# VHH binders against BTB/POZ and TAZ domain-containing protein 3 (BT3): the designs that were tried, part 5

Target 1, 364 residues: BTB/POZ and TAZ domain-containing protein 3 (BT3), of Arabidopsis thaliana (Mouse-ear cress) (q9syl0)
Amino acid sequence: MSSSTKNIPKPPPLPCITYQRFQSSTRKPSSLMRLVPKEALETWDKLFKEGSGADTYVETDNKSHFPAHSSVLAAASPVIATLLNQSRDKNGNTYLKIHGVPCEAVYMFIRFLYSSCYEEEEMKKFVLHLLVLSHCYSVPSLKRLCVEILDQGWINKENVIDVLQLARNCDVTRICFVCLSMVIKDFKSVSSTEGWKVMKRSNPLLEQELIEAVIESDSRKQERRRKLEEREVYLQLYEAMEALVHICREGCGTIGPRDKALKGSHTVCKFPACKGLEGALRHFLGCKSRASCSHCKRMWQLLQLHSCICDDSNSCKVSLCWNFKEKMKKLSKKEQSKWRLLVENIIRARNSLGPFSSRSSGLI

## First folded at step 15 (VHH; framework vhh_7xy4_2)

Design s41 (from H6 with Y59L)
Fold by ESMFold2-Fast, scan of step 15:
Structure s41 (fold): chain B 364 residues (1-364), chain A 120 residues (1-120)
Amino acid sequence: as target 1 above (364 residues)
Amino acid sequence: QLQLVESGGGLVQPGGSLRLSCAASGFTFDSYAMAWVRQPHGKGLEYIATITWSGGWTLYSDSVKGRFTISRDNAKNTLYLQMNSLKPEDTAMYYCAKSSTGEPYIFQYKGQGTQVTVSS
């Protein structure tokens, strides 16, 4: 054996489950040939079908064989060219043995080398086998066509694991990523398939890799969701702070400063949190047990937050603002830093919306 | 505004090594999968290597597996490609690509590229 012979790839065996899954249970309604310059294509396709002057025999499983032409095959595939140079018999005939794939797929593969002709339905049925053959025999045009078909919705939860394994073996990076994305998105469904069970038995390292990818993706999704939930809380606090200032300075509904006349509820209020705060503020002002009252906790927090950002030390109209400012000055530096960070997070969340953006209250 | 800036390309002899860098800005780098893709003159794009947002999963094309290493530094917002045992077939424009938000392995945002030429 020479080093060049050792480097020729042999088609990998295909899982029997994959083959059976892609077999048709009913006859196809029809097939359609491509619309290209027909006379030239028909000449080469006819040469293939009739086998006139054949010097090569393609052997497949079930002891089936069909005639071909060494010069045509060698011109279409450098791998086949190498194989044919090494297998000539005493009569000048050559034999190309392709085992482990359905004879129909081998026939389609060889036909493609002559004329690039194929039937659409048969191509879709045998696309995985044709991908393997195009890769092993170095036929880039057929390989690209197979990738295109797989990328157009052919892959589903039942076949994704089989497709992933074949795509990895055939160096099809794009299809590997498409399959991995499907595994990550629909893990519960995919892990329940027969394809997953077969993989678990034959390639436990791949199972581990896929499980690790799912765990990593779930961790990222959980962290993103946690940050979005935190941001929503900050936005609600910001809206409440704006509404609090509005109520205390201008008045709204049935609550407002004593030195200002209220126009009543016939005026449309632009602050969505205003109605909720009206009740809470009224309760807070009258409650004898504010520090231990569940209804007062939100208002207490809101007043403390306001005091952290308010730069008006003596004329602020917000209730107890001066008292909270004095209380905040008496807190430890650690507690002061905690409140400063909370205010920064609230302002940062609001700034993330931009001046012309608003959150949807209907999608909470 | 999203920006990817590739660097580190150049002329190198067969068997040599190069390290490519991609400086990312305008998005949360540690939240997206990243990839290196290459395009030889007059040919289509070839996906070389992909790395997940954390760096816990990597995937390589068979043409570079064992020779190239993809890595990332999330603290520096930088993606790297260490290329060893370079071959003339590795000659191409190399691009940094970011995954889309909805499809973690569909890459839509490539930078300006950096040229790698492997020649004697």
Scores: ipSAE 0.000, ipTM 0.180, lowest interface PAE 21.3, mean pLDDT 75

Design s42 (from H6 with Y59H)
Fold by ESMFold2-Fast, scan of step 15:
Structure s42 (fold): chain B 364 residues (1-364), chain A 120 residues (1-120)
Amino acid sequence: as target 1 above (364 residues)
Amino acid sequence: QLQLVESGGGLVQPGGSLRLSCAASGFTFDSYAMAWVRQPHGKGLEYIATITWSGGWTHYSDSVKGRFTISRDNAKNTLYLQMNSLKPEDTAMYYCAKSSTGEPYIFQYKGQGTQVTVSS
C-alpha cells in the first residue's frame, strides 16, 4: 500500500553474482569491516602489541605471561570479565589463566578481542584451538569466523573425526553436518584413518552412531534409486500409452488408420515411444498365438492399463479399449485397487515433470 | 595406561540431585584441564562443563548453567559434577574427558561413561 512516486536517481544494474560455497576466500567477513573503521582496528591492535598501561597478565601452559588490558578483555568476553573479577592482587593487577591450548593460539585469541585482526595462515593453523577458545569464552564473532574457515575446505578425511567431536563439544551444528556428510560419502577411507581408530577406543558410542548413519544413508540411497527407477518405468508406460493413442487415432509410419499412415513420410513423430511401440503393435496384429506369446502379453498389459486411465466409454479409437473396460469392472475390489494405485502412480510421475521437460510427450 | 572411570549415575525424579565422580589414573591429573560431556540416547555429544588444572576457572554450557557445578580434588585425582534441579532433558550417558595440549581436538581421552536417567 504505497501511492508515492518520487523522482529518485536509479543506481546502475547490480552485477550478476554466482554463489560458490567452497571458494578459496581471502576476503574478511564484510559484517566485521563495516562495523569498525580500519584505522580504529589498527589503533587497538597496536595497543595490544605494545602492551602500554597493561593491568592484566595472560598465563599459558608454559607459565609465561604476556600483558593485556582488563577493560578491553572484559568488554569483549563476559566470561573473561567474571574471571578477572576473581583474580585481583594487592597492586590491582589481574591474571587470566588459559590452559590446554598452544600459547600462540592464546596470543591470537587475545589479539582478536582487541582488534579482530589476524594472519590468515596462522588462523588456519590454529582454527580448532580458536574455535574452542571462542566457545569457552563466549566470543561469537570469532566462533563464526572459525566455522567459516572450517566450511571452506579445511576439513579432510584425516581430521574429520577429530573435527566432528570438537564441533559437537562446541555446539557447531553446521560443521557437525559437514563432517557427518564426509564420513557417509567416504566411509571406507575415513574408517581406515588413525582418527577413526582413536575414536573407536575412546568413543565407541560415536562409532556406533556413525556406522548407523552410514547404514541409514545407504538404505535411503537404495530407496531413492528404486523410486527413480519406478518413476522411469511409470513415465515409459505413460509415453507408451500416449504413443498407442497416437498410432490408433492418427497413424505413425506404416501402422494406423489407412489414410493417416500415408503422412508418416513427411512429418517428424513427436512421440518418443512411437518407434518401439510400432514394432510391438505390428507383432500383436500379426501374431497367430496371442494367448501364449510373451510379446503379445506386454501389449495386452498396455491395453489394460490404457483402459484404466481412459475416461471415454464409447468413442475411444484404441483397439479393444471398451472390451478391457468391461473386463476390468468384473475384477475383485482388491485387484481394482491395485490398478487404481498403478494409474495414480503413473499420473503422479507424469505430473512431477516440468512443462519444459524433454521427458514430456508434449508441452503442458 | 591412561584411565578415566565415571560413577554416580542412576535413576532420579525431576527436580532431584546427583553427584558424578571420575577417577583418573595414568597421567599427571593436576596438569590437565578436565571436562564433562553427555550423550542422550540416539543424539550427538553435548558439552557440559570444563575446569582448569588448578580448579581456579570453570565454564558451563547455557543448558546447565546455574544448575550444575564442576569441581576437582587433585589430591585424590578425582573430577566431580554436582547436578541439581534435574530435568528429563538431562537424561544421558555422562562422560569424563581429559583436555589435550597438542592435539587438534580438546578431548584426548574419554571414559566409558555413567548413565543418568531423570524420570518419574
Scores: ipSAE 0.000, ipTM 0.088, lowest interface PAE 24.0, mean pLDDT 74

Design s43 (from H6 with S61A)
Fold by ESMFold2-Fast, scan of step 15:
Structure s43 (fold): chain B 364 residues (1-364), chain A 120 residues (1-120)
Amino acid sequence: as target 1 above (364 residues)
Amino acid sequence: QLQLVESGGGLVQPGGSLRLSCAASGFTFDSYAMAWVRQPHGKGLEYIATITWSGGWTYYADSVKGRFTISRDNAKNTLYLQMNSLKPEDTAMYYCAKSSTGEPYIFQYKGQGTQVTVSS
């Protein structure tokens, strides 16, 4: 009474599967050039099933076994070739022991080595075991088939943790990223599965790694949102400055320059910020408590910001522009640098929309 | 000299839980896959769970998946089997097993065993 299953060897790294998938859109290395006649495959499958002239016995768990041919197995797998050389008995028979996996998976694995034939439903049922076997015994054609099956919707929230662990050990980078993406996207659902509970007990280090990956993903998402919000603020400030210039030079609605009497409020205005700014400017002109008013503070800041961008030294019609330019010259170099940086950020945000776009027809 | 010592077995009621431990010595524990196997009286060996050297891959027999959890502590050279929702069919001698070097899925050694009996 002895039991035997072996450790899984660490594989070499695989090339980028995503890049290879894009390249395989070309039909130059087509499967049509690799087709083997069906009759030839049926002949090899028949040899496997009938076991005629078998010199090898494949032993699985609970001492179950089935006949095979050493020459076929050795030709299909260099690892099996080495193992068979070490197991020859006095009658010339060899023994291949594969334990720790279902006997059905071993049977399918050996059958594949003869004819590449398989039953679709059985292949899907044992795909993880077949992935491990193809990896351990160096059968790259079967490994590619297993990866293809996993990539075609086989992975779900209940099995993603099992698939991730096996894909890592088999060095299947593409499937590792697919699994990690599912964990990050649906963490609440995945973390409540039986697969997660089993992993938590058997591999707490992996649980910690996955939790850290979720936290890092959330942090990056928050930073992206912050940058988008910051850009939106700069775009609003730019729009407000354009509307301010428009109102002060040309007038809009009931607000306009003193040298232009605005009669007839039925004018088409193309400036998105104009309606809001009209109200703010009207308030600013009439407010007697500007030093403590939040609305007036924002208008002062907008006027101050305009003075930093405005290159019209003598004829600018924006209210108090000259006064703000003079005040800005009296600020510390540190304060002047802060305003310069804000101006640069606003101009960069505006330029990101292109010369012919507005916020309502562009980015948002 | 290689030694595997199982413990934690006993009599438990159906639906109960047990945690088995295996203390390993005489080899580099973190370099080998480990397994739990069981043998009911008068029957053959059944592989219940397997764990790779790093813990990165686990296998469970269909009869125990979702109920049993295999784990290892490489710092303490100890293998564990957490058994939940135990059934009378789980009654068996449970053995800790160590894989062989240089060949996948071949376990070289089996410990002395610990008896698990599930009955009311």
Scores: ipSAE 0.000, ipTM 0.143, lowest interface PAE 20.4, mean pLDDT 74

Design s44 (from H6 with S61T)
Fold by ESMFold2-Fast, scan of step 15:
Structure s44 (fold): chain B 364 residues (1-364), chain A 120 residues (1-120)
Amino acid sequence: as target 1 above (364 residues)
Amino acid sequence: QLQLVESGGGLVQPGGSLRLSCAASGFTFDSYAMAWVRQPHGKGLEYIATITWSGGWTYYTDSVKGRFTISRDNAKNTLYLQMNSLKPEDTAMYYCAKSSTGEPYIFQYKGQGTQVTVSS
């Protein structure tokens, strides 16, 4: 390997040397440069490609080299500014050596520093190389563009573990999040890939971290589901209790006080639970085996629950309300605590809906 | 000690095929991206193919796209290059290269290389 100034004579002014053909790909300005007139970007891109007045030479591994301008490179990258200051020869020329990456990626990288222009297909192909170069040479605008491109479906189940590790090394929080999200959502598929198997051997701490993240996510989904189901039960109990009061005081549909008309002529009921409760009440009133009937036990429970919340002494029209209030006084402290907890949970569930929320009694 | 041993080179007719192998030892093979680089006599190094540590992503230079295929067997600590439709300009010494953990696409090599000669 040759040092930059000892074995390399100053080349004559040459046109840009590249082995990649730019024939039909659409050139697109970066999202960060959309406010800059296109004519200005085209002028800088032309300066890059023609190499007129170059004072810098970019050297890559395949003896490809191309001219550049130190002022442009130094303005775009503080790291390159430092490197160019260290490589200035007696003729005022500077040398930038970028080894170990494809010459096409280096060419695209330097071109981006001039004009932010790129070929879409080439950018997609070299996005990981360009991410590394933008990180190593401190070019945040290119790094953001690489992130945007990776975020547009480039990452798949086969490469997600490799991309995650690279994104962590390049401090790209957004892509780390995207990769982690993919691992969590598609864990069965991702854990079956070669990328996962390789990571398991080379980075067991990352495997442990990812498995813990999957377990935590699943645990939170299960907890949310359980709380939603519990809340639904409490809301049904609250609605049934409100419907019970409504039916006993005024009647609804075909049931209620006998002084109310029981024909099909009535206004729309505002209590969703009335339809279900209507059937339960008719069964309760007609049941010949109340002491052993499971349906009647649920009705007795609803009546007990009402008595715990009702503060209407002697004027309550709900059946047996006073009797249940007296019975509750005779329960053990443990049983009274259970009823108080149930009441608290029902009230909290109702309050969680807010004043303008409506709901149906069905699971959605 | 890091060791890379390339093999599979030789003399082949234009349009022929060769498969190169690289046996790696002295490091955790499946933790590093790998590459094939070539050097024609009297010319510089050219990175022709790159593969990530899992094999989930590959890159090829335009001169070999559609003709060469890079692959790896992490269980055997071996890197491969399948070369089809060989041309006289593919004549070069071929080297196996290992990336740095902190710089996945900046490569180091220590192998002796394997010579590929395409006779016209």
Scores: ipSAE 0.000, ipTM 0.184, lowest interface PAE 21.3, mean pLDDT 73

Design s45 (from H6 with S61R)
Fold by ESMFold2-Fast, scan of step 15:
Structure s45 (fold): chain B 364 residues (1-364), chain A 120 residues (1-120)
Amino acid sequence: as target 1 above (364 residues)
Amino acid sequence: QLQLVESGGGLVQPGGSLRLSCAASGFTFDSYAMAWVRQPHGKGLEYIATITWSGGWTYYRDSVKGRFTISRDNAKNTLYLQMNSLKPEDTAMYYCAKSSTGEPYIFQYKGQGTQVTVSS
C-alpha cells in the first residue's frame, strides 16, 4: 500500500452496484458545513454549476471535461493545489485528470469542494468512489462523511470484501474492523458471494488471512465459554461445601449435627445444594466400608476439598475433617499440588463475585 | 515439540477414494484449528480444508467441496481427511497443519506429509 499524496495512486477497482436511481427536476442539496450561511454555500455552488471565469478543466474517463476554478480547488485540497501547479499551460489554464472513477462521482467530488453540497441518494450510490477521492486528494470532511455513511448499514455481505480492500487502501481502520467483524459473523454467506470469488483470484493471501481470522475468533469464543463453564463448576463446588458445613453444623432435614440429637424443626433449607447432599451424606455416615464404596466417592471428594479449605483444626463439625487433613498431609507432592490448584480455582471463582454479589442461596 | 504424523496416502485410480490420518502430539490438540494443505510437485502450497478446534465449523477449497470431508477425534488427537471421487489434479503431497498463534494467523506444518497419486 502507498500513502504518498504527491502522485495519486491508481484507484482500486470498485464493485459494480446496481440500484434504483432517483432523478428529479428539483434538487435538494445537503450541506455538511453547518457553520457557514446557506446563502454563501449556494453562491459557491452556483459558481461551480455556471462555470463562469473557469481557468481549470477537470478531465474524466471518455474524454469528458468540465470547467472549474483553480483557486477554489487549491484552497479545498493541498494535493490538487500541487497537481495544478504542475499542469499549467501557456495560457494560464490548468488541467486536473481524474481517471478510473465514474464521471458522476468526479462531478460530485468537485461540487463538494466548492459548497459541501450533495444529493443524499447519489452520495450513497458513489460513497466508495468518494471515499477514494477524499483520501487521495486529502479532503478529510468528505472522508468523514463517507465513513459515517458506510458505518450506518451500507455494508452488506455482497460488498463487504470490496469495501474491506478499499478501506484498507484508504487507511480507514474503523471500516476495516466493521468489515472483518461481518466476515467473521457471517462467514458462510460471505464466502459464497461473487466478491469473495473475485478476491480469491486477485488476492489469495487475503482469503487465507480472513479464513485464519474466522478460525481464531471461533477458538477465542470457545475458550471463553469453556472458562465460564469451568467457573460455574467451581462455584457449584463452593456452594456444595457451604451446604456441607451447614448440614454438619446446624442440621438439615432428617440429619442433625454430628454431636447433637436431631433438632425438632420445620425450617426450610436455604441452600439449594442441601437436598442433593443430604442423601449422599446420610449414606456416607451409615456406610460401613466408605473407602471401597462407589456411592461414597463423590462425598469422599467433597470432604477432601473441605479439609483443604477448612482452617479449623479442633472444632470443625464436618464428618472426618481431621482424618482427611491427616491423609492430605501424606499425599504425594504431585497430588497435593492438584488439590491446592483446585482449591485456589474455587476460591478465585467465589471471590470474582465481588464483596456484595452472591449466588442464590435457595429462596433468594 | 510439535509433531504431526500423516498417513493413508497411496496410488489410486481416478474416481477412487482414500482416507488420510494425522496423529498430533506436543500441543493441546483440542485448543487449535487444524487444516489439510497440499503441494503438487513444482507448485506452491494449496489449502484444502480447515476444521475448528471443536469440529463445529469446516471450510473447504471449492475444487474439493462435496468430494472431501475433514473431521477430527479430539479424544485420540487425530485429524482425518476422507477423499472421494479423486481426480488426477488431486495428485500432491498432503500435509497436516496446525493454526499458528498471533496475527495474521498462518498454518504451520512439520510432518513428512503423505503422498497421494491419482493415475491410471
Scores: ipSAE 0.000, ipTM 0.132, lowest interface PAE 21.8, mean pLDDT 74

Design s46 (from H6 with S61K)
Fold by ESMFold2-Fast, scan of step 15:
Structure s46 (fold): chain B 364 residues (1-364), chain A 120 residues (1-120)
Amino acid sequence: as target 1 above (364 residues)
Amino acid sequence: QLQLVESGGGLVQPGGSLRLSCAASGFTFDSYAMAWVRQPHGKGLEYIATITWSGGWTYYKDSVKGRFTISRDNAKNTLYLQMNSLKPEDTAMYYCAKSSTGEPYIFQYKGQGTQVTVSS
């Protein structure tokens, strides 16, 4: 917010406030006692409370007023400095009118300008009003304190919509993000609150925006899940190809006496796909209906896929690898392109594994 | 119907030789690739040797290369595996396999196999 000598800003009325749960944890700004000794704070707080030498009157709703000092207020707020310069009467007295906010909150606000003193429970009770006042009158120290209080568990599902609306009006990006995250995470609970119902009546454009944000977040989660599931399929294909090479070179030792020897904390076979692939290979050799059997088709595809990735010219230990390589050379350009894309996706998925992944056995 | 009947297995001493035979019937033998596959007790499956329909191309697993020879007699519908310099590790059930009708790279067997045991 910028100050102006014309078009004087006024605090806006707060949106409807839903029930707020009491927050037990509190913390005071540690920097205050480092910068200013307690005796100085007490002196300024006393000046405020006693009103000695007052030249300014702060007017609140219902024409309630209390005395203040123009020099203190002007030094603390450039907006108030501008306002006081325009309201000086013939006796040298100035008038500061703050309407649309409870008189208790205005009193706390002006007190803060003198001494930065506040009562913790009252600060929590009026934090939204104080946020508005600190924004409208350009008091960044109080605004930061209000943000810290809101960030310490003050915001809940009952008040999040009210806080979001106010935070937007006060340009508090951090609190807007916190509120939006709560709406997205707990939409079912938030959308059933009184605060949501009040918003629906008073600000239907915000309701539409929040619903759209929830839908977009869900869509992004679904897309991420689909990509993770697709990557998982490619990793399983890579693992199956590694197991195929292992079975053909070394045999699978996970059957019979070796299975009994495994007995605990260590596995003898390092390939998780090995036992399943060995079963598939046994099925393949014994299957009477290979043309219509999905397991046999997958084994055939795995052998063909291996031949596309295998760089060994006739030295490969995998059964019939040379036959598949010869067949692959005779495929149409269209078919070769499909296999190249699948190989590329599998290699990219393998290369995307992080250090010490359970799947890579410590390989990066 | 299609039949593959393996024979010629038995007990042999290390360094000895055996010749396995597979009698095929119920299909056009000279139109299909054939293979020998073995399975040791409690271990994985191994393709030992493959021969194309004409006998013009053969493939061997490295552990048997130079020791085993696959051959075929298309006139007699018979597949052979000549096994020389046998080792205890060659102990397994040996199966004759025929390539699939629609998928020449896929092999299947139909017999009980023939047991080869290499021990003194």
Scores: ipSAE 0.000, ipTM 0.082, lowest interface PAE 25.2, mean pLDDT 74

Design s47 (from H6 with D62E)
Fold by ESMFold2-Fast, scan of step 15:
Structure s47 (fold): chain B 364 residues (1-364), chain A 120 residues (1-120)
Amino acid sequence: as target 1 above (364 residues)
Amino acid sequence: QLQLVESGGGLVQPGGSLRLSCAASGFTFDSYAMAWVRQPHGKGLEYIATITWSGGWTYYSESVKGRFTISRDNAKNTLYLQMNSLKPEDTAMYYCAKSSTGEPYIFQYKGQGTQVTVSS
């Protein structure tokens, strides 16, 4: 307790980082820059580095400070303008507190506000922190630069979870989609990373959301595969029916109606199912026990299926078409509905093919 | 307004123990998972531990598993971190954080944090 305590000057603020670490700089991409003279950018960068006439002190973690200019910061960020306008000490100085971010990233952020200058390697190293800062302090030009860097191969399985969380918080929909796609595609690898372990501990709700998204994606993939396989069966059934009508009406190979001259193998048949159907139909016509023959069941199904779509009761050349039409009328409503649905599915599958589509029959 | 106030840090020798506290206000404390994160001087943020809203489940980083214990008192809106067998590499500023997908996690805490220094 003494009067000498009043004469102790306040210690000067401690620099957060050595300015020489940022002596070399890379200009921002030309896509984010209107044509500006290099000398003008270097002049503003020099003002930042030298700190002459500073009226603002940027405070980072550990109470470290570095000098800045309120007018420059306020012009570059409306959020910072508001913060500086509300905070001024008795000496006329203002303080901007930026905590929770490495002091190197804060230094790069403030430097960018002056000149848009940055070191390429440091920018890549601190891109996530800079994305957050650009979002929180409303600096769209820096935010766009960070998004471009992330979109150009920066995201990998080790960092995708960290990137996803920050992109969501910064409303960057594009990067969220890229990250989610990577998680879904490479879930086994991503779920074993340190980033996943950290997320599991800090944000278990996001883990649940991502696991649910992976399950949903897998379910959709399985359903799509089932539909493609089902469509293949319907297309084969349609091709078989078309070939059956051709054989019964015009003949093909060694099989045809008695009143038609059968063509030899001198022309290629346009119906790919004909070769298989020729054998099946020959067997069917000669089989003594059709009702109990397993080999005749497919032919019966094709004849029955044809009868469901045939609208010609008197001139149809397909064998037993009228018999199957009569049999179909005597089926239960449930059985009639099954055949109607099958026919609809077959026709729908056929209608999805283009004029140049090539399909082979697998039903024969 | 979200407020988190950390306390309980200090200077301790290797092998010692400290208990950190975090007083939370401005949100429904018992509805959110809470975490402890630390930042060594000149390094990035490191996750330490997370506890679910009910306190039923806890998660730890490998560097502190078996040495640190996270706990909470929902009636008092307070989060705790019991630190045992402290090492020099545990030296850092410690912050408590609220788990959220709606805002930047790195800025989810407010205040000065609490400094832990482990040195002989």
Scores: ipSAE 0.000, ipTM 0.084, lowest interface PAE 24.6, mean pLDDT 73

Design s48 (from H6 with A35S)
Fold by ESMFold2-Fast, scan of step 15:
Structure s48 (fold): chain B 364 residues (1-364), chain A 120 residues (1-120)
Amino acid sequence: as target 1 above (364 residues)
Amino acid sequence: QLQLVESGGGLVQPGGSLRLSCAASGFTFDSYAMSWVRQPHGKGLEYIATITWSGGWTYYSDSVKGRFTISRDNAKNTLYLQMNSLKPEDTAMYYCAKSSTGEPYIFQYKGQGTQVTVSS
């Protein structure tokens, strides 16, 4: 291991103290700055870059420092206002110490407090550092900008675990969801990254949480797939029953009531299941061993199912419908309940489609 | 070589008190803000308190404000957390952390921790 810093878990963000002395609603600097003309923003950016009249020095790593203005910093951040009050001794100079950050990121952060100006490429490079600074120093406008950048494809499988931990610490719910979604969708890839290995060593509780989330997601997907498969079977059964009624009542092709089937009249069939059912019904009519034939068993089951749904006791043209209704009445209460449940499931599946049919396959 | 060593944790009854200590070495202790953070079993890290380099200013999470007091002794390179009116919800591993802004981590380093268990 070449760096101990990269192996430590991310702690939670520092609290905001705006309600103690600098009530954010009273100060409202962010709302005012957004309404300022571009020329005024350029003037503030120039003041920052030139450092004229500086009374504050921002100290970064290696004791590097650059000039700033206490009034501007205090107006932009209630946290910085508090820190500057502590270091405003009688020597006249105030120091704001921001360590552990690349000097470029600190410079961008302070510049943003003056004018909201930034370079896009540098912003993307230091977005995580700027997110932390904006959260720690209570700069909501910069925090929102960092969130927008992260939400626009900046997060990838290599950095998602680091971004997730940081987003939790900075209380950025949206980015946490984005990261969790990526972990769930691409778990095999993400779990093979260096970021995952570091997390596994430094934060095994987070690893367990993420693994549990993946398992839960997979369980839900499996259940949804099972329901979809069941629904498809029920829809095919419903279509087969509609086709059965059509064939027995009107006839279709060469099968149906004698006077219509033998006429050879071409009627355009609107039932997708009709062609498959025609073959099954033709077999049923010609089979000498119906009671023991596996193909005839399917037709008997379809006839039984129809008898449970059919509301027409005296004029139904479906073969043996009245016989099956009588047979169904003689079944045990448990068998009757099974058929009733199957009918309910079929009707519910059909109703969930609305007025449109999406199926064109034969179950038989 | 930076080191933070926590101590003072233990088992205590609800309403009781504990004082945690953190011995710091390997950096200029009196030049950095210091924090306490905790991690309950099965949960994420929770911020508790921060004290500035001079001890002049302190910040607390709402969950502990009025019950916990953070303090430091720069002459001894030691950070303290006085915990009063302890609740079962305070049960966690407590970590001392060196505070720094602009790291991807808000705190640059944290120690091995000390376990606090509040139960009857």
Scores: ipSAE 0.000, ipTM 0.086, lowest interface PAE 24.5, mean pLDDT 73

